# Ledger of designs, part 374: VHH binders against q9y6x5

Target 1, 379 residues: q9y6x5
Amino acid sequence: LPPKLLLVSFDGFRADYLKNYEFPHLQNFIKEGVLVEHVKNVFITKTFPNHYSIVTGLYEESHGIVANSMYDAVTKKHFSDSNDKDPFWWNEAVPIWVTNQLQENRSSAAAMWPGTDVPIHDTISSYFMNYNSSVSFEERLNNITMWLNNSNPPVTFATLYWEEPDASGHKYGPEDKENMSRVLKKIDDLIGDLVQRLKMLGLWENLNVIITSDHGMTQCSQDRLINLDSCIDHSYYTLIDLSPVAAILPKINRTEVYNKLKNCSPHMNVYLKEDIPNRFYYQHNDRIQPIILVADEGWTIVLNESSQKLGDHGYDNSLPSMHPFLAAHGPAFHKGYKHSTINIVDIYPMMCHILGLKPHPNNGTFGHTKCLLVDQWCI

## First folded at step 16 (VHH)

Design ha35 (framework vhh_8dlx_2)
Fold by ESMFold2-Fast, scan of step 16:
Structure ha35 (fold): chain B 379 residues (1-379), chain A 119 residues (1-119)
Amino acid sequence: as target 1 above (379 residues)
Amino acid sequence: EVQLVESGGGVVQPGRSLRLSCAASGFTVSSNWMSWVRQAPGKGLEWIGDIYFGGSRFYNPSLKSLVTISRDDSTNTLYLQMNSLRAEDTAIYYCAKGKDYESIAFDIWGKGTLVTVSS
């Protein structure tokens, strides 16, 4: 029978939360599975870009979802939010659910994962839910497990997305231990619900389950603001994305805009597109604007106003605060194994291997995940 | 002492509603998965539904529209709300605690509460 995989994301689950809070259900999951302590995500460290990198194995410049707010200079289209359903934005890559459906008559199922309610290369997830943040974890779990158990052709790849702890991380900040402990206990209890439901349905022993996240979270403050209006008049540029990575489209000479910005704040770096550090892999796409501003960790770029955010993400992907973790359990995975670090783009070729799929060309390295898998020689 | 005690049973007329309670002692309801199970006279055990750690609920499809499971974590109490009761709902109703994270078995059962649906 074909192998099955359920990929679960808890948005904004910073890796070091595992060290500062108790997770009895997650620890029981890990005890008989694997834990990767840090996942090095892609730049920029935002929800849409990193969720699409997980399922394509590509850097943002290659898959085309380069931010949560985008402008394409060639077509002059704007991308706004999670309700934007134009396939144009998603068509620069082939996500794993599309590949899964196009090989050997398999089905895919999705509960809210970014991109799964959009037809990509004329293919939409076989079973899916239109994005709605008001839908409970219970309903998402019920739908996913029903589809895994009762589908023809069989569902072999399923995804489940949950908005927490990201929403609370923004509201309270990751340093608010009282509020974050309550939020994270609820997440752990939901992991318990997931595992228990899979056991009750007889799915647990034969299903591969990955629990991961797209990014972490860092503490922000009203005393760490960069006022862009103090640097440059808004008549000189169009703002495509603001914080913590500002995407600037000049209305005048690019060099003049750059010169007004380059020394404005000691707490942000200003790059011409061609000068963006190679290590970011954030350069070769028409949706990356001519000038990019990158705020230092915990600094917020604003337009002559205060920010109410106590936590944020989007910062440099080398920062440990931006890193999520990955835990996995199932017949493909070792039991009780801990691994230090993988790249988020490595998840895709690993998942293709588990499902027996031929991966599209990607930026991941299968060798980085070999030690997690029972059918591979780790050495 | 580790125990479950059901209450709220009795004689009820067809078409009416009834709420059963299950008080837990010696353990925390929210730290365990919990179930309601019934046994009609001369028949085997019939699963009604479960509530898990985070509050996710799952029901016997034959009973789904007729029952609701809930819990009050502050009083360490599990509830079963039953609506549109029929004669075939006459049974002893048990609450039960899941054994552990590694098992689908029960380790603690209440003694049961009798519900008789009769005119």
Scores: ipSAE 0.592, ipTM 0.847, lowest interface PAE 1.5, mean pLDDT 92

Design ha36 (framework vhh_8dlx_2)
Fold by ESMFold2-Fast, scan of step 16:
Structure ha36 (fold): chain B 379 residues (1-379), chain A 119 residues (1-119)
Amino acid sequence: as target 1 above (379 residues)
Amino acid sequence: EVQLVESGGGVVQPGRSLRLSCAASGFTVSSNWMSWVRQAPGKGLEWIGDIYHGGSRFYNPSLKSLVTISRDDSTNTLYLQMNSLRAEDTAIYYCAKGKDYESIAFDIWGKGTLVTVSS
């Protein structure tokens, strides 16, 4: 029987929430599986970029989803709506569900994972749901488990995405213990429902399940704002993305725009594209703008207005507040094993190994995850 | 004392609606997965549906459009709403508690409440 894998993402699940709150259902999952305490994500630490990195094993400059709002300098196309389904934006990489369908006669299923409702290299998930935030976790779970149990050719790779705790992290901020406790308890309950449903359908013993996230969350404040309008006039540039990483397309000489921005705030770094730190792996793509502004943790870039966000992400990927975790259970994984850190790009080659797929060239290192796997010799 | 007590059964006309209650003692309904199951005269047990700890609900496909499971955490009570009742719905209705969220076994059953659908 071919191996099966369900990849689950709870958006914005900061790794240290596991240390500050109780998760009885998740802890039972981990007890008979594996836990990676920190996953170092890719820069920028945003939803679409990191979800695509998980399923491609590539840095953002390589897979082309470099932000949630983008402009392509070669084609002059704009991506500013999260519902934009133009395959152009997604075609710079091959996600694992496409590889799964093309290398073997297998099916893929998707409940809302970013990119799964878009044909990529003329291939879309065999079963999918068009993105709609109003669809309940219950409905997503019912569809994904039905497809795992009743498909021909068999569904061997399935994805499930949930918007929390990210939405509440933005609204309340991660330091609001009362509200975040309620939200995180609900997520743990949903994890319990997921495990129970898989057991009730007879799927649990033969299915590999990964629970992870794309990024964390940090506390923001009305006292930590960078007003871009105090630095530079709107006539000098086109704004492609704002906060906490601003993407600036100059309307005048690039050096003149840079000089107006470079010393404007002590809480923001200003980079010419070629000067972006190599450690970000955020330089070699036409969708990365000529000038990038990177706010310090907890600082919000605004245009002469207040921000309603009490929490945000997108910051430097070296920050622990930006890191998610990874938990996994199933026949491919050891039981009761704890690992400290992996890179988010390492998830892709691990998943390819579990499914028996040949990975496309990628930035992950299989050696970083081999200690999680029962069929590998961990030296 | 740990128990489940069903109520709300009785004689009901075809086409009408009926709501059954299941009162829990000695444990919390919202901390467990719960089920409704029925047994028609001379037949085996038929699963109606489940409500899980987190509130996710799953129904027998043959009954999904006709039933709704809910709970009231303040009164520690599980409910089964039934609509468009037919003679074939005549049965003893049981509520049951899952043993734990890790298993598919039940550990507590009610004594049942009889529903008779007659002309």
Scores: ipSAE 0.374, ipTM 0.758, lowest interface PAE 2.8, mean pLDDT 92

Design ha37 (framework vhh_8dlx_2)
Fold by ESMFold2-Fast, scan of step 16:
Structure ha37 (fold): chain B 379 residues (1-379), chain A 119 residues (1-119)
Amino acid sequence: as target 1 above (379 residues)
Amino acid sequence: EVQLVESGGGVVQPGRSLRLSCAASGFTVSSNWMSWVRQAPGKGLEWIGDIYLGGSRFYNPSLKSLVTISRDDSTNTLYLQMNSLRAEDTAIYYCAKGKDYESIAFDIWGKGTLVTVSS
């Protein structure tokens, strides 16, 4: 009866992986569906911000999840853990599962998607799992498919989140072909399990499935470090977030802190909040700190005691290395259609259209995704 | 030659555990979805559970707490671990290979191994 949608995220799945590794199960999914080769994510290119942009259609300055580590100067609250459950951080936007439950008499289900274990505007996903990284893909898949098949009111919007290949991308770096090949083959096998389970339950032909990601990954190195302790003393500022986008809260005059940082490294841009490039859409929120440091691709901002990752993300969203892809299959989507690029904020209005929901005001453009859909004319 | 051969059946006392093996030849267990199915005397086939190519497992809800399916890719063998055996678990146990992921049908079955729970 009502359209159903399952939104799946494999964290840190760089679009370019599709060119350099074999994905037989994902390619079979795409063959009878659609592929968007690049999704231009929002700045900063981090997990929590981009996952919330997918489900709200908003830039980070508008939805309020502006980093994985945040500080609000007005309330003195800290968000320093990626699984903070205080609704304060999430209440600046209305995610699609809330709209789904409030506009229509429908249920939502969630297996670990960021924000789904938080009551947002006093509404929590109808079925959800408290975030726990140790829970297997098998258990997440079992729960989500059980809820899709056995719920009243019916589950019409469901989400499934998996931490790979992001965790391995950080550990090995994206240029480690041996380790990344093993990790990506496992992900492709899990996509095979997902499709097999949906077919086994009789859901495959009538369910819309989107497989996407929040960002990509770039190679880092011990030879590409920016040590803040060599440029400025701890007594001059409070560090809110470190790398590759550092959020600086000055304890002295802002201009004096800026002057100490502006020539710190040729591989880092230093911005006063009002000077952050307009193209980032990263200015108009109290949680964006007075000074932002943006490292060049592959460079890591460190302190004397910091450890460094071999791969990272968070960099400029114009970088192809930061872009994920989007693949989709189901009755709403064309078969065998390939599209070059969309913006990550465009996913939300497309999903609202598929589900028959009225979107909240958002930064996406429905026209950018209409060529993916069978009920739309694109030229 | 493509075959499945079950082993590990026999007579077992109520309340005990038993592990069945299913050795595959001519194909790889990890590249296919696999099932365990049983048939009690004079009754129809009862599905026990599946394991998919990526390792995801799904069970008959009435049996989930009592059984575990696993595989060893190095020996190309599928296993069924059964706990807290009851007289009603007396059956011929079959392993089966799914035809492919575009089908919900089986194409290869073992000959079965008899499990008798008594005394």
Scores: ipSAE 0.655, ipTM 0.877, lowest interface PAE 1.2, mean pLDDT 92

Design ha38 (framework vhh_8dlx_2)
Fold by ESMFold2-Fast, scan of step 16:
Structure ha38 (fold): chain B 379 residues (1-379), chain A 119 residues (1-119)
Amino acid sequence: as target 1 above (379 residues)
Amino acid sequence: EVQLVESGGGVVQPGRSLRLSCAASGFTVSSNWMSWVRQAPGKGLEWIGDIYMGGSRFYNPSLKSLVTISRDDSTNTLYLQMNSLRAEDTAIYYCAKGKDYESIAFDIWGKGTLVTVSS
């Protein structure tokens, strides 16, 4: 009977929500498992990049999903959340479900995790759902648990993705305690449903479950806008991505575009690609544009208009507001253990260890997660 | 006084729909997982479906297209909607409360309501 792992993501679940709101079901999960209080995600702190980093253990410059909106200058292809099914975008890395299917006689299952409805290196998740935000958590949970219980070869790696609290974080902002309290209580109730379903099906005792997220959320305001149109005319560049990290493709000399942008606002940093800080690991990929603008926390880059977003993410990955958490339970994990921080790229080699898979070369460090695991000696 | 009381049973014609109610007292349905279970004459208990605390619902695959479980938290009542009733649906229908979220066992059962599907 091979080990099994279910990886669950609640998009945009900021780590400090755990300190500011009550989560009785999540706390019951944690008391017999492990909690990592902060996960340092990769830059840029966006959904597609960080979800792919979790399952590949790679920085964005290495796995190739460098933003939610991308342009490849060599092939002239465009990527967006509505145009994300071309394998070209995903083929610079090998995600764990592909490794799981190719190294062992095992199946993978996926309920909406980014990339799982795309064939990557000619391999698609054995069981999957095409992405559709209208599909309920109930239906995703039903499918994933049925596949975990009723598959041959056995499903040993399964993923489940849910869009909240990210959607509400954008709409209300993380400082709206009334609306966020309602949203987060609903998420905790869904975690309760997940645990109850796994127990009901006899899966709970032998299944490793990780609950995590891709990023956090910070408060935005109509008083914190950077109007890019006041800096430079649209005729000088093509905009690949806007906010809070703008990706600029110059139509004229790069130096002229840079000079128009570099001192336009005290609340954004303007980088030529080669000058992007090394600590971001965001330089060595053709999909990263020649000029990158990085807004300060809580500032929104706009094109001569207001922003409807009261919350956003994508900011500097050193900001605690951008960090998610990780909780886990199962036979591989210690019980009642708390850990302060890991890097999001460390999750991949830990998951490979739990599943008995040889990881592809990656940017994670297994030593950072070994204290979470019962079969490892923590120093 | 903790109890579950089913109602809405009776004689119904084949092809019709019927909604059963389960009124709870002494506890809150939304704080527990709840089930509907039936027993046809001379047969064992057959699980119909569950509704969990967060509202997630799971059904017997043989019955999924024919039934819907719901709850009204304001009246502390659980419901079972049944559509396209057949003679084989003749049974005593029970609602049951899960013991707690860490258990798959029931601790409270109703006395049942009889549904007879007859032409």
Scores: ipSAE 0.699, ipTM 0.892, lowest interface PAE 1.1, mean pLDDT 93

Design ha39 (framework vhh_8dlx_2)
Fold by ESMFold2-Fast, scan of step 16:
Structure ha39 (fold): chain B 379 residues (1-379), chain A 119 residues (1-119)
Amino acid sequence: as target 1 above (379 residues)
Amino acid sequence: EVQLVESGGGVVQPGRSLRLSCAASGFTVSSNWMSWVRQAPGKGLEWIGDIYYSGSRFYNPSLKSLVTISRDDSTNTLYLQMNSLRAEDTAIYYCAKGKDYESIAFDIWGKGTLVTVSS
C-alpha cells in the first residue's frame, strides 16, 4: 500500500505556548513521535503566505502569495481573504496535493487548507471542502477520515486546517493567560479527538501525521500605534496592505512618497523594494509593491484610528514570537526524538520523501529534516 | 469511588422519544472519551456512538439519524437522546468510559438501564 500523510495546521500556534501551557494530548503524541521546537517561517509571517510555503517549499517571492492582501499591477487584480479563489494568484507554484495526484494514481483530500478549494494548474484536490470558518472541527475530521478510508484511487495526502489559536490570539493577545489557557486546552482536546478517532478507525499505526502551524503571535497595545496619516496624505498613494507590513503603491513620484514616510516613526522601517533586506527573500515578485513598511514587533500601523487587535503577526521572521512548532508521528518518523529548529520551507521536501514524490525545485533542504526520519542517517 | 450510573429507562411506546442519563463519579467525563452501547435480548453488544475530549461525536452509521449523544460538563453527566423508537430498540443501554487516550478499550461500565419499546 502506498504511504499516507495527514498534514494538520492550527493557525497561529506560537512555539512558546508549548513551554507556558499544559498539552497532555499533544505531549502523548510527541512521546511516540518527533518534536521540532521552532520552525522559522517565511517573511511576511502571515497565514496565506506561510501555508502556501509549507506545501510548495518556496519563499513567498517565488510562490507568489506574498501577503494576505495583494495587488497585481499588470492585470489590475486584487487578492484578499474574501477574494482568494482566482487561480491566477496560486499558479506561480505547484503545491504537493497537485504533484500527488499527477505523479501516481493517487488522490488528495482537503479540509479547509488555504488554496485547496482553488483549481491550481487545472487540478483541484480529489476531495475537498469549500472554505467556511463556521464548519466544526468534528465535521472536518469526519470528512478527512472518511476520505482516508473510503477512496479510490486511495487518498495518500490529506490536509486539515483549524483557525485557532490565531483568532483568539488576535482578540486577547498571547499574554492573556486566562483566555489563552482556555483556548489552548480546547486545541489540545481537539488533538486528543484526532488521535482517538484515527485509532478507532485503525488508521493510526500506518498513517504519518504532522501537526504544525504557519506562524506565532505577539502582544500589541494601543500605546504602540504608528499613524500613517500623520506622515502622508491619502492622495499620494494606494494602500495595498496595512499592518504590520504596509504595501504602498505610489500615485506620484516614488522618491517623494519614500521621503515623506522614511522618518514617520522610529518604530517602523521604510524600504524601497530594491532595499528590502536579502534575508527576507521578499523582493523578486511583481506583487511586492514599490515601497514596503515594516513595523517593529508589537507595533501596529493605523490610519488615524485605534486598533482592536491585542495580538498580531506578520513581523520579522527572525523573531521567536513569530515561530510555530512541528510535531509528527507515524511509520516514517522516529519515536521520542526532539529537534531544535528547521525552516518552514524544509517541510515540503520532507513530505515529498515520505510520499515517494519527486519534488519540484524548492528552497528547502532535505538534510535539515533527516534526523526526524527512520529511513535516514542522523549525522 | 469510581462509578457510572445510567437512568431514564422504562417502557415507552413506539414512535416516541426517550433521553437516557449517565452520571459519573470519581472522574471527569470531559477528560475521557465516553460511549453508549446497547444489548438486545439474545443479541451481542451494539455500539451506538462515542463522545471525545472536545465534545466531538461519532455514531454508528445505522443509528446516526435516530440518536444524539451530549454531555453536561458542569454536572459531569452523559446523555443519549433517542427518537422514533421501534420495538427493535428494546435493549439494556450501557454507558462506558474509555480506558485512556492510548486505548480503544473500556475500563468502567455502568450497570445498564432497560428500555422496553412496547404498546
Scores: ipSAE 0.666, ipTM 0.878, lowest interface PAE 1.1, mean pLDDT 93

Design ha4 (framework vhh_8dlx_2)
Fold by ESMFold2-Fast, scan of step 16:
Structure ha4 (fold): chain B 379 residues (1-379), chain A 119 residues (1-119)
Amino acid sequence: as target 1 above (379 residues)
Amino acid sequence: EVQLVESGGGVVQPGRSLRLSCAASGFTVDSNWMSWVRQAPGKGLEWIGDIYYGGSRFYNPSLKSLVTISRDDSTNTLYLQMNSLRAEDTAIYYCAKGKDYESIAFDIWGKGTLVTVSS
């Protein structure tokens, strides 16, 4: 009877949505569990980087998924949605499902979590679904709960990923109260579906469940654009990633490219790699480009064109708009406890503790999550 | 005045399709989890399937290829679509409302509608 954990992510769930909208199902979940009001994510505040930080406890410079679009200067490989299944990109860290399968005689299961359909260090999740955004929440929930209930060796770590409210946050922007209200009501109803299904299968009382997210969302506008083509000609550089953090690979002298960019817009910071602020922990990896541009909150970097995004993320991780939340329920967690803030890298060592796994070296601090757990002293 | 009323039953030929309706009053189908259950002559209750708050559906594996549960939130109506009807599908069909999101119990049942499959 080993301990079991289900980790659920609703992509782009900004923490302050909890204060501005009603979530009856999520509030019922929290009532008998714990809530962390803000999770300080890692920089850059993007989907693949932060999802991999949750399951490794590492900063992006350490786990190697440094953006949703990447270039590795040593191997000259490119990473994008079309080639995310190359193990090369994921092998700089060991995610928790790999540790779960190798340290214990246990299985892992995954419904769409980034990286789970890739063999990492020659180990793939015991049960998984190949990533496909068209697969319904219903199908993901059915598969994950069947695997949790009907596996030998037992599934002790399971993940479930859902693309909303991120997709709608981009389309409508977080300030569109009418559309966001509808989207967030649907998310709350899906949380209700999750809890109801676990109860129906007899899993609810003995399963630890974490509901979290990778980042928030901020409002963008056609009035807040930075036209990179007004700063520098395309012939001087290769663009690896565009907005709101642009990754620039110079085709000429780095200093010359930097000088063309550094004073181009008052709403963008331009960094040589070695000058990137230490607080970002975004410097020590070959996939971080020689020049990084960081747009101010709500500003979009474009190439002589309009942006269709009304909401975006990727901005400075100190911004509250970029922060998700964490809620949890189960035998490992206190009931009715609220905590202010943890770092997203702290989730990994907490999950290892719950599952009885020895964590790989990581950037998280177990002490930050102790107050959430029934078997720990809160300081 | 909280009730569920099934309709659409009757005598049907084998191989045909049939859609049952369940009209809800005094509550909304989209704010509750709902089930379809049947009872064949001389047998106990057999669970057909559920639809939950967000529209997630779960079926009895023995019936999955033969049935689809849906709802129309605008008309506050739950549906059961049955395809390729067999004599074994002859039963009284009930819709039921879950008590709350904290339990697995039902608090409201319809009176049932009879489906007879005969050649």
Scores: ipSAE 0.627, ipTM 0.870, lowest interface PAE 1.3, mean pLDDT 92

Design ha40 (framework vhh_8dlx_2)
Fold by ESMFold2-Fast, scan of step 16:
Structure ha40 (fold): chain B 379 residues (1-379), chain A 119 residues (1-119)
Amino acid sequence: as target 1 above (379 residues)
Amino acid sequence: EVQLVESGGGVVQPGRSLRLSCAASGFTVSSNWMSWVRQAPGKGLEWIGDIYYAGSRFYNPSLKSLVTISRDDSTNTLYLQMNSLRAEDTAIYYCAKGKDYESIAFDIWGKGTLVTVSS
């Protein structure tokens, strides 16, 4: 019987929420499983890029989903609508559900994970839901568990995505203890529902379950705005993405645009593409624009406007506020083990190992996750 | 052409329910923060609630039990369901679009639809 894995993401679940709020259901999950306290995500620390890094093990420059809004200079295509189903954007990598279906003749199932409703290398998840944010967590869970239990070939890899606490993090900011407490309690209750459903269906003891997230959240303020219009006129450039990482496509000489921007704010770094720090692994892709602006933590880039956003992400991936966590339970995982840190790209080779799949070349290091696994030596 | 057009307003008896529609053109509702805002005669704008691109709904606490925001992505339409209407709900109701899916700063507003709650 092949091993089975359910990968669950709660968007924007900052790692230190675990220390600042009570999660009785998640803590019960962790007692008989593993916890990685911090997951160092990829730059930029945005939803689509990091969700695709989890399932490919690649940096954004390698998998091609370099932002939530993109422009490809070679083909002149724009990605600015989350409902854009053009496979072009996703075809620079092979996500784990494609490998699962092609390598082992197994099925994959997906409830809303980014990319799973798009045919990638002419392969779409065997069972999937077209992205629709109005679909409840319960309905997503019901479909996933039905597919895990009633499929031929068997579903061995399943994904489940939920949009909170990201939306509330943006609206209220992570420092709003009252509102964040309410949201996080609801998420913990959903985790309780997930565990109960798996137990009811007889799946709990034989299914590997990973609960993770793509990024964290940091507090923003009306006092921390960078007005791009104060430094450069719109006639000089096309704006591909704005905040907190602005992607600038010059309409005039690149050096002239760079010179107008380089002293715009002490709270923003301005990079020519070739000068982007190597540690970001954010340079070698046609969808990365000629000039990138990177705001300091908690600063928002605006176009002559106020911002009501009290929380944001996308910032430097070295910042602890941008880090999610990873918790896991199942036959592949140790019980009651805590680990300090892994890289988000390490999740992919670990999942391939659990499923018995040969990973595509990737940026993860299997050794970083070996201490989590019962079939590995940890010293 | 980017625009929002509200409809469904009119005269309604107290205690009844009403659903307002907001039809979007030139952009995708599900790709943006969408909000409902109202203005009662002689008063300022009052936020009713919004829906994030990802589907999470946020409501004015004083109205949460009385209203529901939803959308139909296939028809690119935003809805406001109002229940147990009171005279104080008499207002012009606007839908508004955030600048992008993560921004709650509004760049497009509808013209509004008038709701009159009257005996």
Scores: ipSAE 0.012, ipTM 0.482, lowest interface PAE 9.1, mean pLDDT 90

